# VH-VL binders against q86iv5: the designs that were tried, part 48

Target 1, 237 residues: q86iv5
Amino acid sequence: LDSCSICVDFVGNSLNDLLNIILNSGVIGTCGDLCSAVPGGQIVDTVCDLLCDYVGVDEFIKLISDVDPDPIYICEKISVCKTNDNAAASLDLVQINPQNGTVGGTFTLSIAYTVTNTIATGQLAFNIIDPTGNAFGDAVLLVQQSPEQYTQQFQFQATPSEQESFPNGLYTVQALVCEGSCGSPHPNTYTLANGTTTFTISGADSSSMSGAGSFSGSSQSTQTGAASGSGSGFALF
Short names: E, the ipSAE of ESMFold2; O, the ipSAE of OpenDDE; V2, 0.75 times the mean of E and O plus 0.25 times the DockQ between their complexes.

## First folded at step 21 (VH-VL; framework fv_rosmantuzumab)

Design cc3 (at its last look DockQ between E and O 0.68; V2 from the best seeds 0.66)
Fold by ESMFold2, look of step 21:
Structure cc3 (fold): chain C 237 residues (1-237), chain A 120 residues (1-120), chain B 111 residues (1-111)
Amino acid sequence: as target 1 above (237 residues)
Amino acid sequence: QVQLVQSGAEVKKPGASVKVSCKASGYTFTDYVIHWVRQAPGQGLEWIGYIWPIKGRTGYNQKFQNRVTMTRDTSTSTAYMELSRLRSEDTAVYYCARVPLYSSGWFDYWGQGTTLTVSS
Amino acid sequence: DIQMTQSPSSLSASVGDRVTITCQASQSVDYSGDSYMNWYQQKPGKAPKLLIYAASSLQSGVPSRFSGSGSGTDFTLTISPVQAEDFATYYCQQSYRYPRTFGAGTKLELK
C-alpha cells in the first residue's frame, strides 16, 4: 500500500475515535498526546503521528474537526493524496447478475471503466436502491489510476437484516467513478462518469425489514489492470 | 542476526535509581520502537513503556508514578530505561523488546533480561 | 485499560496431545477487520518468544503446530501435537491500545 491509501484508511477507520479524543480531552499539546490515545496497533500510532507532525497538531485537529469531515479530502489537504482537476473516465459497463433473483441469493455487480486522464485520488462507488427507496452501497479507493481500462466486480448476498429487508420488486443500481469522494461537496471533487442498471427480487417476503440502508452481506472486489485497492466502505449519494 | 543485549544484574537499596541499557545490533535501530517489560519473581509480564528511537518520543504506564525515564542514543543503537525512587516491589527481571513501526504492535525480539534486586 | 483474562492458569498434557489456551479481552481488540492479539511462549529463565501475531499469523521460525484463532474479545492458542519442547508458560497480549496488557499466563506442564 502507498502513502495516500494508508492515510485514507487511517482517517476512515479512526475518525470517530479522533473526534471523541478531541472533544473529550482537555488541551491537546502534541501529536503524541493525540495519537497515542487512538486505538489500533502500532501502525495506527505511527501513521497518526507522521500525518499530525507533517501539518502540525493544531492544523491536524482543525482538519479532523471540519463540519463535514471526509477521509479523502483530509488526506488531500495534508498533501499525502494528490488531486487532478482534469481527471477523466468513462463507464463502459454496469451489469448485475442475475437480473432476476431471490432473497438470500447472491448478486454480482460488474463494472468496467476506462480512465482517459489519471484519477489522482477518487472512488469507484455504487448505490443499490430498493423498491421502497432505501439505499445501500459500497466504494473502493482509487489512487493514481493511470489511463487504462479496468474491471471490478462486487458481490453481495441478499440476506435480510435490520438495515435492508430485500423486499420484492425492482432495484436500481447506480455506479459512479469520481475524483475525490463520490457525492462530496469538497473542492477538487468531480463525478467523472455514472451508469445505472436494474435487477429484480421475487419470491421473498418483502415486509421483513425497513429503514435507511447499509450494504448487507459481504462485498468482494476484483480489479484487473493497474494495481489498486479493494475492500469495502459504504457510499450513498 | 538481530540481538538486543542488556546490561548486567543490579542490586540497589530502596530510594536509589537504576539505569538499564539495551544495545541493538543486526538491524536498523530507528525502524523499531523499543519497549520495556518487567517480570517480578513468579509473576507475569508487566508493560512499562516505550521509546521511539527515530523521534525520541516516549510513553509510560501510569503505574510507574512518573518514576521512569526512557532515552536512547542512535549513534550507539542503545536504549536506556531509568527507574528512580526504587522500592522492594521493583525487584524483577527487566526486558527490552522491539516493535516494528509499521506493524500491528507485536514484540518480535527480546533482550536477555536484566535482574534488579531492591533490598535494604 | 484492557483487562486480559487467560484460561486455564495451568494445564497438564502429554506429548502428542492437542492443547487449547483461551484469552478474553475486556473489550474488542479489532481494528479495520484485523485482531490485535499476540501470543508469547516463555521457558524458565528465558525471555518471552513471539509465536502468533495479529491473532492468527505465525511468526517466522515458529512450527506450524502452533496456531491462533479468534476475533473481537475471544482468542485461542492451539498446540497440536504438543512436543517435549513446548512445556512452558504462554501469554496473550493485546497491541490495540496503550497501555499494552498481558494475560496472567498459562503454564503448560508435562503430565
Scores: ipSAE 0.571, ipTM 0.836, lowest interface PAE 1.8, mean pLDDT 88
Fold by OpenDDE, look of step 21:
Structure cc3 (fold): chain C 237 residues (1-237), chain A 120 residues (1-120), chain B 111 residues (1-111)
Amino acid sequence: as target 1 above (237 residues)
Amino acid sequence: QVQLVQSGAEVKKPGASVKVSCKASGYTFTDYVIHWVRQAPGQGLEWIGYIWPIKGRTGYNQKFQNRVTMTRDTSTSTAYMELSRLRSEDTAVYYCARVPLYSSGWFDYWGQGTTLTVSS
Amino acid sequence: DIQMTQSPSSLSASVGDRVTITCQASQSVDYSGDSYMNWYQQKPGKAPKLLIYAASSLQSGVPSRFSGSGSGTDFTLTISPVQAEDFATYYCQQSYRYPRTFGAGTKLELK
């Protein structure tokens, strides 16, 4: 993993811990004081110490204590992640399979996009909106993506949980490619491309609410070269 | 070969201080954190604290707060633990152990231990 | 502090047996998909020896008859088949947060 990915991962996973430490601890005088209190083993301590030392403990605390802390933005501010205000991309394909599924079924979301100007630090994000307006989704960190075509796949099982009940009906998928965190109010954040598709779920059996829906998003990034196959690409208007 | 060699056995009176050394060899000293763990006779393992090699950053078990001081000499690849105001309850085998900086925090190599006996 | 409850405190086995030791943490020791649990073997008069790290990773040089499993709060060390040299005391240890804490130990004795 590159340093940017490490930073974003650390801040993302430890943000609440860091904030709690800052809020509940007395005077934090050093990066050591802060980082030794963060759980997550030696790696967390080491990464925290390294990142904190880049900017100093005061600035690091300030960034973490932001009203809307953004891991990508924080890592950009400490100069671990790069920014590109000229980043550019287009969305080529948003596809969900099957288009018609059932509750409990597995769905595969495929997103293809073309980078035309390097994405320095960004996201590929998607949101699935159910018929009632509830949304769930995920995002993948993009680091130093050069001009090229990319494809990402996401899988989810439509198993009812406390977070999502998967009612019968029409679902909408929104896909976004961003420089920075998608939807973030922070500087150096841009939506580069967006697209939508729909699918249906039927046969909602109300009975099996028991299972904690493990969102096992296995992101397999397959760099498939430009095979010219004639498949009926839904033109994202 | 990775080795942590500790100083010899100590016998001290209550109220005294002891300083135990741990000399590291066979690896890059600056890539690992040195931890100290003790074991009272017939008892389990108790974590005492750690010291980072580069900055000398330390963290101590609160149980030993104000009685333990950890230091290191990077030129000799040696870590030291000093325990003051000794009590009979401090009678134990004291171990140094290393932890990789980029790890989940396991103790992969240990010193042979230093026996401390505190008796009147 | 994270308390580590190790079970059993002692057990007897024969060479060739399958032995299981459990460790329960008072809170989850998982971080970012990894479990911060380690297992050690200690023989009388010797320092502990690392067996398993990150719940299930076998330390280099440790025989494959040792295995670790678990996540969250519940972890298991398995020895199968037990060999004559395996009679020792075993400790679980969390490296999730400070202070580092150990289980009380499990003494494996020859039946």
Scores: ipSAE 0.743, ipTM 0.902, lowest interface PAE 0.6, mean pLDDT 91
ESMFold2 (binder alone), look of step 21: mean pLDDT 93; pTM 0.954

Design cc4 (at its last read DockQ between E and O 0.64; V2 from the best seeds 0.76)
Fold by OpenDDE, fold request of step 23:
Structure cc4 (fold): chain C 237 residues (1-237), chain A 120 residues (1-120), chain B 111 residues (1-111)
Amino acid sequence: as target 1 above (237 residues)
Amino acid sequence: QVQLVQSGAEVKKPGASVKVSCKASGYTFTDYVIHWVRQAPGQGLEWIGYIWPNKGRTGYNQKFQNRVTMTRDTSTSTAYMELSRLRSEDTAVYYCARVPLYSSGYFDYWGQGTTLTVSS
Amino acid sequence: DIQMTQSPSSLSASVGDRVTITCQASQSVDYSGDSYMNWYQQKPGKAPKLLIYAASSLQSGVPSRFSGSGSGTDFTLTISPVQAEDFATYYCQQSYRYPRTFGAGTKLELK
């Protein structure tokens, strides 16, 4: 596992816990004091401790306590994730299948993009905007993507939930490739490419609203590009 | 083969201190956390604390009210647990156990246990 | 602290039976899709032995007749079929947060 991915994953998943600990704890004297309070088993404690040690507990707390904490930015600041201010990419394709679906149906979003200058740490993100203006989406972390063409697929089932009712109508998909977190106000964040497509949902069959549609976005990222770059990166694991 | 070998049985009076050792072998001592767990006669398991051999970082169950001190000697791959101000309620079998640093936090290997008897 | 309620406290079974032991945590022990629950077997005069970790992962060298399931607050250890060597005390343990806590144990006895 890539150290940057581990960092971003940890900070992303534990951010609220970390904030809560910082806010509710008195003086945190050590990384151990902070990290031992973070739930998520030994692995979370270990990762937390390692990351905290890179910058020290005070700086780590400062980063976590930012007004708009961004996991990617935090990991960049602690030098676990790299940045590239010259990152460049273009969007080649945004496609959703089927273009006309029904409530309860499965949709596949395919996004193809070309990196022309290395994305050090970024995101492939998409937002789906329903006819009412409600938006939902997901993002994939991009780490050290060399100049090449990439394709990512996302699947979602249009099952009504508390988060999205999937009304009939025209849906808009917005896809973004970013250095850093898409939409983040932090330094070293840039939108590299964007694109849109549309699809329709019709024929809400009145069938049973029962299942809490867990957005199991199984992002099967078939990243085919095994770039064996031998870089001496600090392997956390 | 991974082994945790603990020191022998101890008999102490109330108010005394005891130091139990746990010698690790068959693996890299610093790649794991050593935890201590005790079990009173006929009772369940109670977590005492942990030590990170690589850093000396410790964490203790607050129930022990600062009576516990955990140390390690990396040169001998030995962890120590000292319990002070002993009480009759401290009578138990004390175990050291190994936890991988990159794990969910399970205790995969245990020492054979050290019996502590605290009696007047 | 996370309280672990284990049930039953004891049960009797015959060789070949299917046995289930339950453990309920006072709060969820899930994090990022994983459950931080472990199961141990302890025989008299011996240290506990790890059986299951992360709710459902079988420890190496443990027979496949042992299985774990559950998520959130509710977990189950299943032994099927029970063998003669399986008569022991079983403990659940959460590794989600500190302090680590154990269930009170379940003694499996021969009927």
Scores: ipSAE 0.880, ipTM 0.973, lowest interface PAE 0.4, mean pLDDT 92
Fold by ESMFold2, last read:
Structure cc4 (fold): chain C 237 residues (1-237), chain A 120 residues (1-120), chain B 111 residues (1-111)
Amino acid sequence: as target 1 above (237 residues)
Amino acid sequence: QVQLVQSGAEVKKPGASVKVSCKASGYTFTDYVIHWVRQAPGQGLEWIGYIWPNKGRTGYNQKFQNRVTMTRDTSTSTAYMELSRLRSEDTAVYYCARVPLYSSGYFDYWGQGTTLTVSS
Amino acid sequence: DIQMTQSPSSLSASVGDRVTITCQASQSVDYSGDSYMNWYQQKPGKAPKLLIYAASSLQSGVPSRFSGSGSGTDFTLTISPVQAEDFATYYCQQSYRYPRTFGAGTKLELK
């Protein structure tokens, strides 16, 4: 596992805890003052301390406290993640199966993309927009993706929850491949490719079940995998 | 083979200080945090604090904050814990234990313990 | 501080029995899908020995008759079947947040 992925994962998981510590502490004079207060075991403290010491505690706090905090951008500013302003890619396939399903059913989203100039630090991201305009989605981090063909699969169950009820109707899937965080206004960020598809939910269902849909997937050079995943309750871009 | 070897038993009077050593061998000393844990007679385990050997960074249980100092000597792979202003309640076995820096935070190896008796 | 409530404080068992020991934390010790609960065995006059880390992961060299389970606030150590060398005191410990805290211990005795 590379240092860029470790940084992005740490910032993404610990951002809210870091902000709470900064807001509720009087004086944070050392990286140890900040990082020892972050929960999550020894590795979280270790990664926090390494990143904080690299840029200095005052700069680290400034990056974390930004009005539009962005884990990829923060890790680029720390210089643990690289950028490529000339990154290039295309989307070869955005496919959802089944195209017609029911509440409680399982859907598989397949995305194939081709990198033509290395993506240094970016995302493969998607949103699913329900018939009422409510959106949910997920993203996967792309680090030093060399020119090649790639396939990613995401799987979710259409189980009603507080975040998404899965009403009958037409759903729209939007997919993006980006250098940097998809949809971010930060420097070194580009939408490289986008695509859409649709599916429907209709018919009788088992709406008494509860729970959120989840997402999972893996990225391979021209290979595919299937796994369950965890979704976001908000649109990613 | 991983070893944490602690200094021998101590008998002290109230108000004195004690310094316990923990010598590490069989691994890269700076890849692990050294923690100190004590156990009063017939009682459970109580966390005292830690030291990062690579940086000397320490953190202490607030109960001991003004009485404990942890240090290390990387050239001898040895960690130290000094407890001052001793009271009879400090009578316990004191253990050092290590935690891998890139781990969930478990104590994977422990020293044999150092018995401290504080009595008048 | 996270309080750790361990039950029972002691129990008696015969060789061959299945025993369970529970540990409840005063707040969740989960972070990013992982549980930061560890289990140790301690025999009289000796240092504790790690058995289980991250709620369910068995430490190298520990017999498979030991297992851990649970998440959030509720955790269980199971020994099945109990062997003669398993009569000892068992402690849970959270590594989620400082200060690190331990349960009060569970003494497993021969019936």
Scores: ipSAE 0.723, ipTM 0.903, lowest interface PAE 0.9, mean pLDDT 89
ESMFold2, look of step 21: ipSAE 0.708; ipTM 0.900
ESMFold2 (binder alone), look of step 21: mean pLDDT 94; pTM 0.957
OpenDDE, look of step 21: ipSAE 0.797; ipTM 0.924
ESMFold2, look of step 22: ipSAE 0.684; ipTM 0.892
ESMFold2 (binder alone), look of step 22: mean pLDDT 94; pTM 0.958
OpenDDE, look of step 22: ipSAE 0.738; ipTM 0.903
ESMFold2, fold request of step 23: ipSAE 0.715, 0.678, 0.713; ipTM 0.902, 0.896, 0.901
ESMFold2 (binder alone), fold request of step 23: mean pLDDT 94, 94, 94; pTM 0.958, 0.957, 0.958
OpenDDE, fold request of step 23: ipSAE 0.792, 0.877; ipTM 0.971, 0.972
ESMFold2, last read: ipSAE 0.695, 0.709; ipTM 0.893, 0.902
ESMFold2 (binder alone), last read: mean pLDDT 94, 94, 94; pTM 0.956, 0.957, 0.958
OpenDDE, last read: ipSAE 0.875, 0.874, 0.872; ipTM 0.972, 0.971, 0.969

Design cc5 (at its last fold request DockQ between E and O 0.66; V2 from the best seeds 0.75)
Fold by OpenDDE, fold request of step 23:
Parts: structure tokens; C-alpha cells; sequence
Structure cc5 (fold): chain C 237 residues (1-237), chain A 120 residues (1-120), chain B 111 residues (1-111)
């Protein structure tokens, strides 16, 4: 497991818990004091402790308590994730299939992009904007992507939920390749490439099925990239 | 083979202290956390605390916070649990158990237990 | 603290039966798609033995007749078919947060 991915995952999943602990706790004297209060089992405690030890408890708390806490940025600041100010990429393709679908149907979003200068730590993100202006999306963490062409696929089912009703109409897809977190105000964050596509959802307003469609967006990221990169990655473990 | 071997049975008076040892073998001692759990006669399991052998970091159940001290000797791969100001209610079998650092926190191996009897 | 309610406290079964033990946590023990619930078997005079971790993962060396299921707050241990050596006390345990807590136990007795 990539240490950067572990860091970003941990901070992302535990950020709210960490913030709550910091806000509600008195003086936190050690990384152990902080990390032992974070739920998520031994693994979370272990990861938290390791990351906290890299910078010390005070700096770790400071980073977490940022006005706009960003998991990628935090992991960069603690030197677990790398940065590349010269990262470069282009978007090759943004495609959604089918281009015309129905409510309840499955859509596949394919994004192809070319890295021309290594993305150290970044994101492939997409945002789907429905006809009413409501947006939903996802992102994939990119870690040490060497210059080559990449393709990522996302699947989602257009099942109405509390988060998205999937009204009939024209949908817009925005795809972004970023160094750092897309849209983050932090240093070493910038958009490398962007693109858009559209698709249509049509069909009978089956509004009545109150089924809590869990957005099981199983992002099956088929990363076909055999990153055989023998890089001496900082083994957190 | 992974083994946790605990010290023998103890009989103590109220107000006394007891120190139980847990010797680990068959694995890298510092790659796991040692937890302590007790079980009163005919009762369930109660978590006492943990120690990280690599760092000496400890965490205790608040119920025991002022009475329990966990230590380790990395040279002998031995963890220790000391309980002070003993009471009759402390009569129990005390277990050490191993938890992998990179796990959700299950107790995969246990010591055989140490019986503590606190009698007036 | 997370309270663990285990049910039943005791049950009788015959060899070959299917047995189900339930454990309810006072709050969710899920993290990042995993459920941090573990199951142990304890025989008289012996230390507990890990059976199931992460709600449904079978510990190495444990027979496949043991299975775990559940998520969130509700979990189940199933033994099927019950064997003669399975008559013991079973405990659920959450590893989601500190302090670690156990269910009160379920004693499985021979009918």
C-alpha cells in the first residue's frame, strides 16, 4: 500500500473525528492522546500515530485545524505525499455511455488523460451537474503517475435518492485532472486539465419509488497502469 | 509459533499490588500491541488497557486509570501489568493478548491467563 | 463507551444444529466500509480464542462452520453445523474505539 494513499485515506475518513477531538479536548500533549481518541480501530490509531510523529502533535493539530482542511495538502505538509510544481497533463477524452439513458439506468463515465510531467499527488475528479444545477461526483487519488496515458472509468446508477433525484433533461459532466485536490486553495494545487461532456436522461418520472438507493457508486477503477515503478517509496509500514 | 506466556497465579491482600508478566515469543514483539483483559469468576471479559512495545505508549480503561500501570521490556519481549490498591473485586483471571498494529484491533493470540485472588 | 448487547445469554443445541448468536452495539462500529466486530470462543479454564474478525472474516485455523455477518450495530455469529467441541461461551467485541468492550457472552450448551 502506498503511504501517500494511506495518509490521504486516513485524513479523509477521520478528519471530522480529529477536528471534534481537537475542539472538545483540552490540551493534547501527545500524538498518542490524540490518536487514541480517533475511532477506526487499531489501524487508524497506528496510522494516526505514525503521521502525527512525522511533524509532532502541535503541527499535526495545526494542520488538521486549518480553515480548509485538505487531506492531500495535509499529507504533503507532513511529507508523506510528494508534490510536483511542474506536473502536466492533458485531457484526451471524456465520454459517458450511454449518451441517452433513462432513470434507473447505469452510466459509464470514461476519462482518458495523458500525463506529460509526473503527477506527484493529485486527483482525477468529475462533477455531474443535473438540469436543475444540482451536482454530484467523485474523485480518484493520483499518486506518482509517470508520463503516460491513463484511463479511468466510473459507473453510477441513475437511481433517485435524497442526494440526487435524476430529473429528466440534459446533464453536464465536468472532468478535471489536478495536482493536489481539485479546487483546493492550498499551495501546490492546480488544475492540469479539464473537459466537459453531456448526456441526457429521459423517462417516466418514477418519483414514487422511495427506495433509499444507496449510491453504491462502485468506482471500479480499472487502473490498467502497471506502475512497476520501483520507487523507494517511504514504507509507512 | 506465537506464544504469550504469563506469570503464575497470585494471591494478594486488599490494598496490595500485583505485577503480572506476559512473555511473547514466535514473533517480532514491537510489531504488535499488547492488551490486557480480565475476567472475574463466572463473568464476562473486561478490557483493562494496552501498551505499544515499540514506543511504550499506553492507554487505560478509565476504570483502572489510577491503579494500573503497563510496561514492557523489549529486550526480553515481556509486557507487564501492575495493578495497585487491590480490592476483592479485582479477583479475576488476567489475560494478555496480542493485537496487530495494522489490524482493526482483534485479539489474535492470548496468554493462558493469570489468576489473581484478592482475599482479606 | 460502546455497549455491547449479546443475545441470547445461553442456548441449548444438539450436534448438527444451526446456532445463531446476535450482538448489538450501542453505536455503529463501521469504518470505511468495514465493521470492527470480532467474535471469540472461550472454553472453561481457557483463554478466549479468536473466531471471526471484521464482522465476517474467518480467523486462520477456524473451521468454516463458523461465520459472521452484520454491519453497523447488528451482528451475528452462526455455527452450522454445531459440533461437539463447539459447546463453549462466545463473546462479541468491538474494536472500533476505546475502550474496547465485549458482549456479556453466550453460553452454548449441549441439549
Amino acid sequence: as target 1 above (237 residues)
Amino acid sequence: QVQLVQSGAEVKKPGASVKVSCKASGYTFTNYVIHWVRQAPGQGLEWIGYIWPNKGRTGYNQKFQNRVTMTRDTSTSTAYMELSRLRSEDTAVYYCARVPLYSSGWFDYWGQGTTLTVSS
Amino acid sequence: DIQMTQSPSSLSASVGDRVTITCQASQSVDYSGDSYMNWYQQKPGKAPKLLIYDASSLQSGVPSRFSGSGSGTDFTLTISPVQAEDFATYYCQQSYRYPRTFGAGTKLELK
Scores: ipSAE 0.873, ipTM 0.971, lowest interface PAE 0.4, mean pLDDT 92
Fold by ESMFold2, fold request of step 23:
Structure cc5 (fold): chain C 237 residues (1-237), chain A 120 residues (1-120), chain B 111 residues (1-111)
Amino acid sequence: as target 1 above (237 residues)
Amino acid sequence: QVQLVQSGAEVKKPGASVKVSCKASGYTFTNYVIHWVRQAPGQGLEWIGYIWPNKGRTGYNQKFQNRVTMTRDTSTSTAYMELSRLRSEDTAVYYCARVPLYSSGWFDYWGQGTTLTVSS
Amino acid sequence: DIQMTQSPSSLSASVGDRVTITCQASQSVDYSGDSYMNWYQQKPGKAPKLLIYDASSLQSGVPSRFSGSGSGTDFTLTISPVQAEDFATYYCQQSYRYPRTFGAGTKLELK
């Protein structure tokens, strides 16, 4: 029912498809012409059509075509997500357990933050920077998050993959609370608080572990407080 | 109690047109897309197109693009499919089926089917 | 267009058997972590009936002896144990893109 969350989810999943359709199509005269071509089943067509009809097909194409791939900003320009230029928050805790772990181990990142002026549409985000400078992370959407204290947990397994090998060494965790999309240069976007912590990965002599294989890591999230959120997979912000 | 009731069997000659109706009951007509699917004798299922009853938006399989028209009457909760310039290959059972607007696109309820025979 | 290849085209089974029907899409039908493959049963002279939606979700009123699995391009319908009323034709259908497409069908016959 929350139109902002629906819009951000749709744009986040479909922006590249929309851009490809717009670039590869000749004339798009209706929202149906555009939205029926987007993959992802009936629900994606329905949401696309609703948002497109809300602003009109010409304006929708303009917003999709002329905007950086920033789902929150696009949905703010469509006017289904609100902004608050006076949003305020602080980070109370950025903690990772274990602080010393192993390749293949599970790490839990706990973030506690206090909102002191409503976050209208924003993110709670993290980046993890490995010893070589490669980064991965995730974010959860925050919608109309009232002044209150919140706690969010993210989990990931340090399973080596093509995207992240999880080398031994020191890792840096960056956590951010933002109005708007964290790190975005767009209007109405603010980093409200940030914090860091570190952890170390070390392991047994890997030359003797023939069964390690090639795997990918993933993250999970749990949120407490008035709002619910979700996160999945590894991403950079 | 969801029900899709289609019009009766039709026998037509090549070159004619047919209009099949699909009357919906037991649910909110405008919350579901109506699709049309046909099945030639001894053959599988072939998707023809859809209509959104709330706004009348249609989409057609390119194979039928110039011969099919889908309409609806929201006051009677009835969808229609008209197929023109009939050929013997159009002999089939024609089904209407509904798809929830907030779904991946499965056909949860089907009409009983309308048999069309096209012969000289 | 996404082509659906069902295997086998027909098979014979006895009541009590476990049967497996496969469906392969010509491209992935996954979107945002969900799989957009549906399964239908059709008995002679009747309209199709939805069994499984979104690869593995069982439609209300369908017996638990029916199950679906798979992701990406490869999907499976399993019937275990087969009952007398299960002899019918089974179709997979992708709902990822238009046009919607169906497999050619798998006829399950009594041995």
Scores: ipSAE 0.680, ipTM 0.891, lowest interface PAE 1.2, mean pLDDT 88
ESMFold2, look of step 21: ipSAE 0.669; ipTM 0.889
ESMFold2 (binder alone), look of step 21: mean pLDDT 94; pTM 0.954
OpenDDE, look of step 21: ipSAE 0.707; ipTM 0.884
ESMFold2, fold request of step 23: ipSAE 0.669, 0.664; ipTM 0.888, 0.881
ESMFold2 (binder alone), fold request of step 23: mean pLDDT 93, 94, 93; pTM 0.952, 0.953, 0.952
OpenDDE, fold request of step 23: ipSAE 0.866, 0.868; ipTM 0.969, 0.969

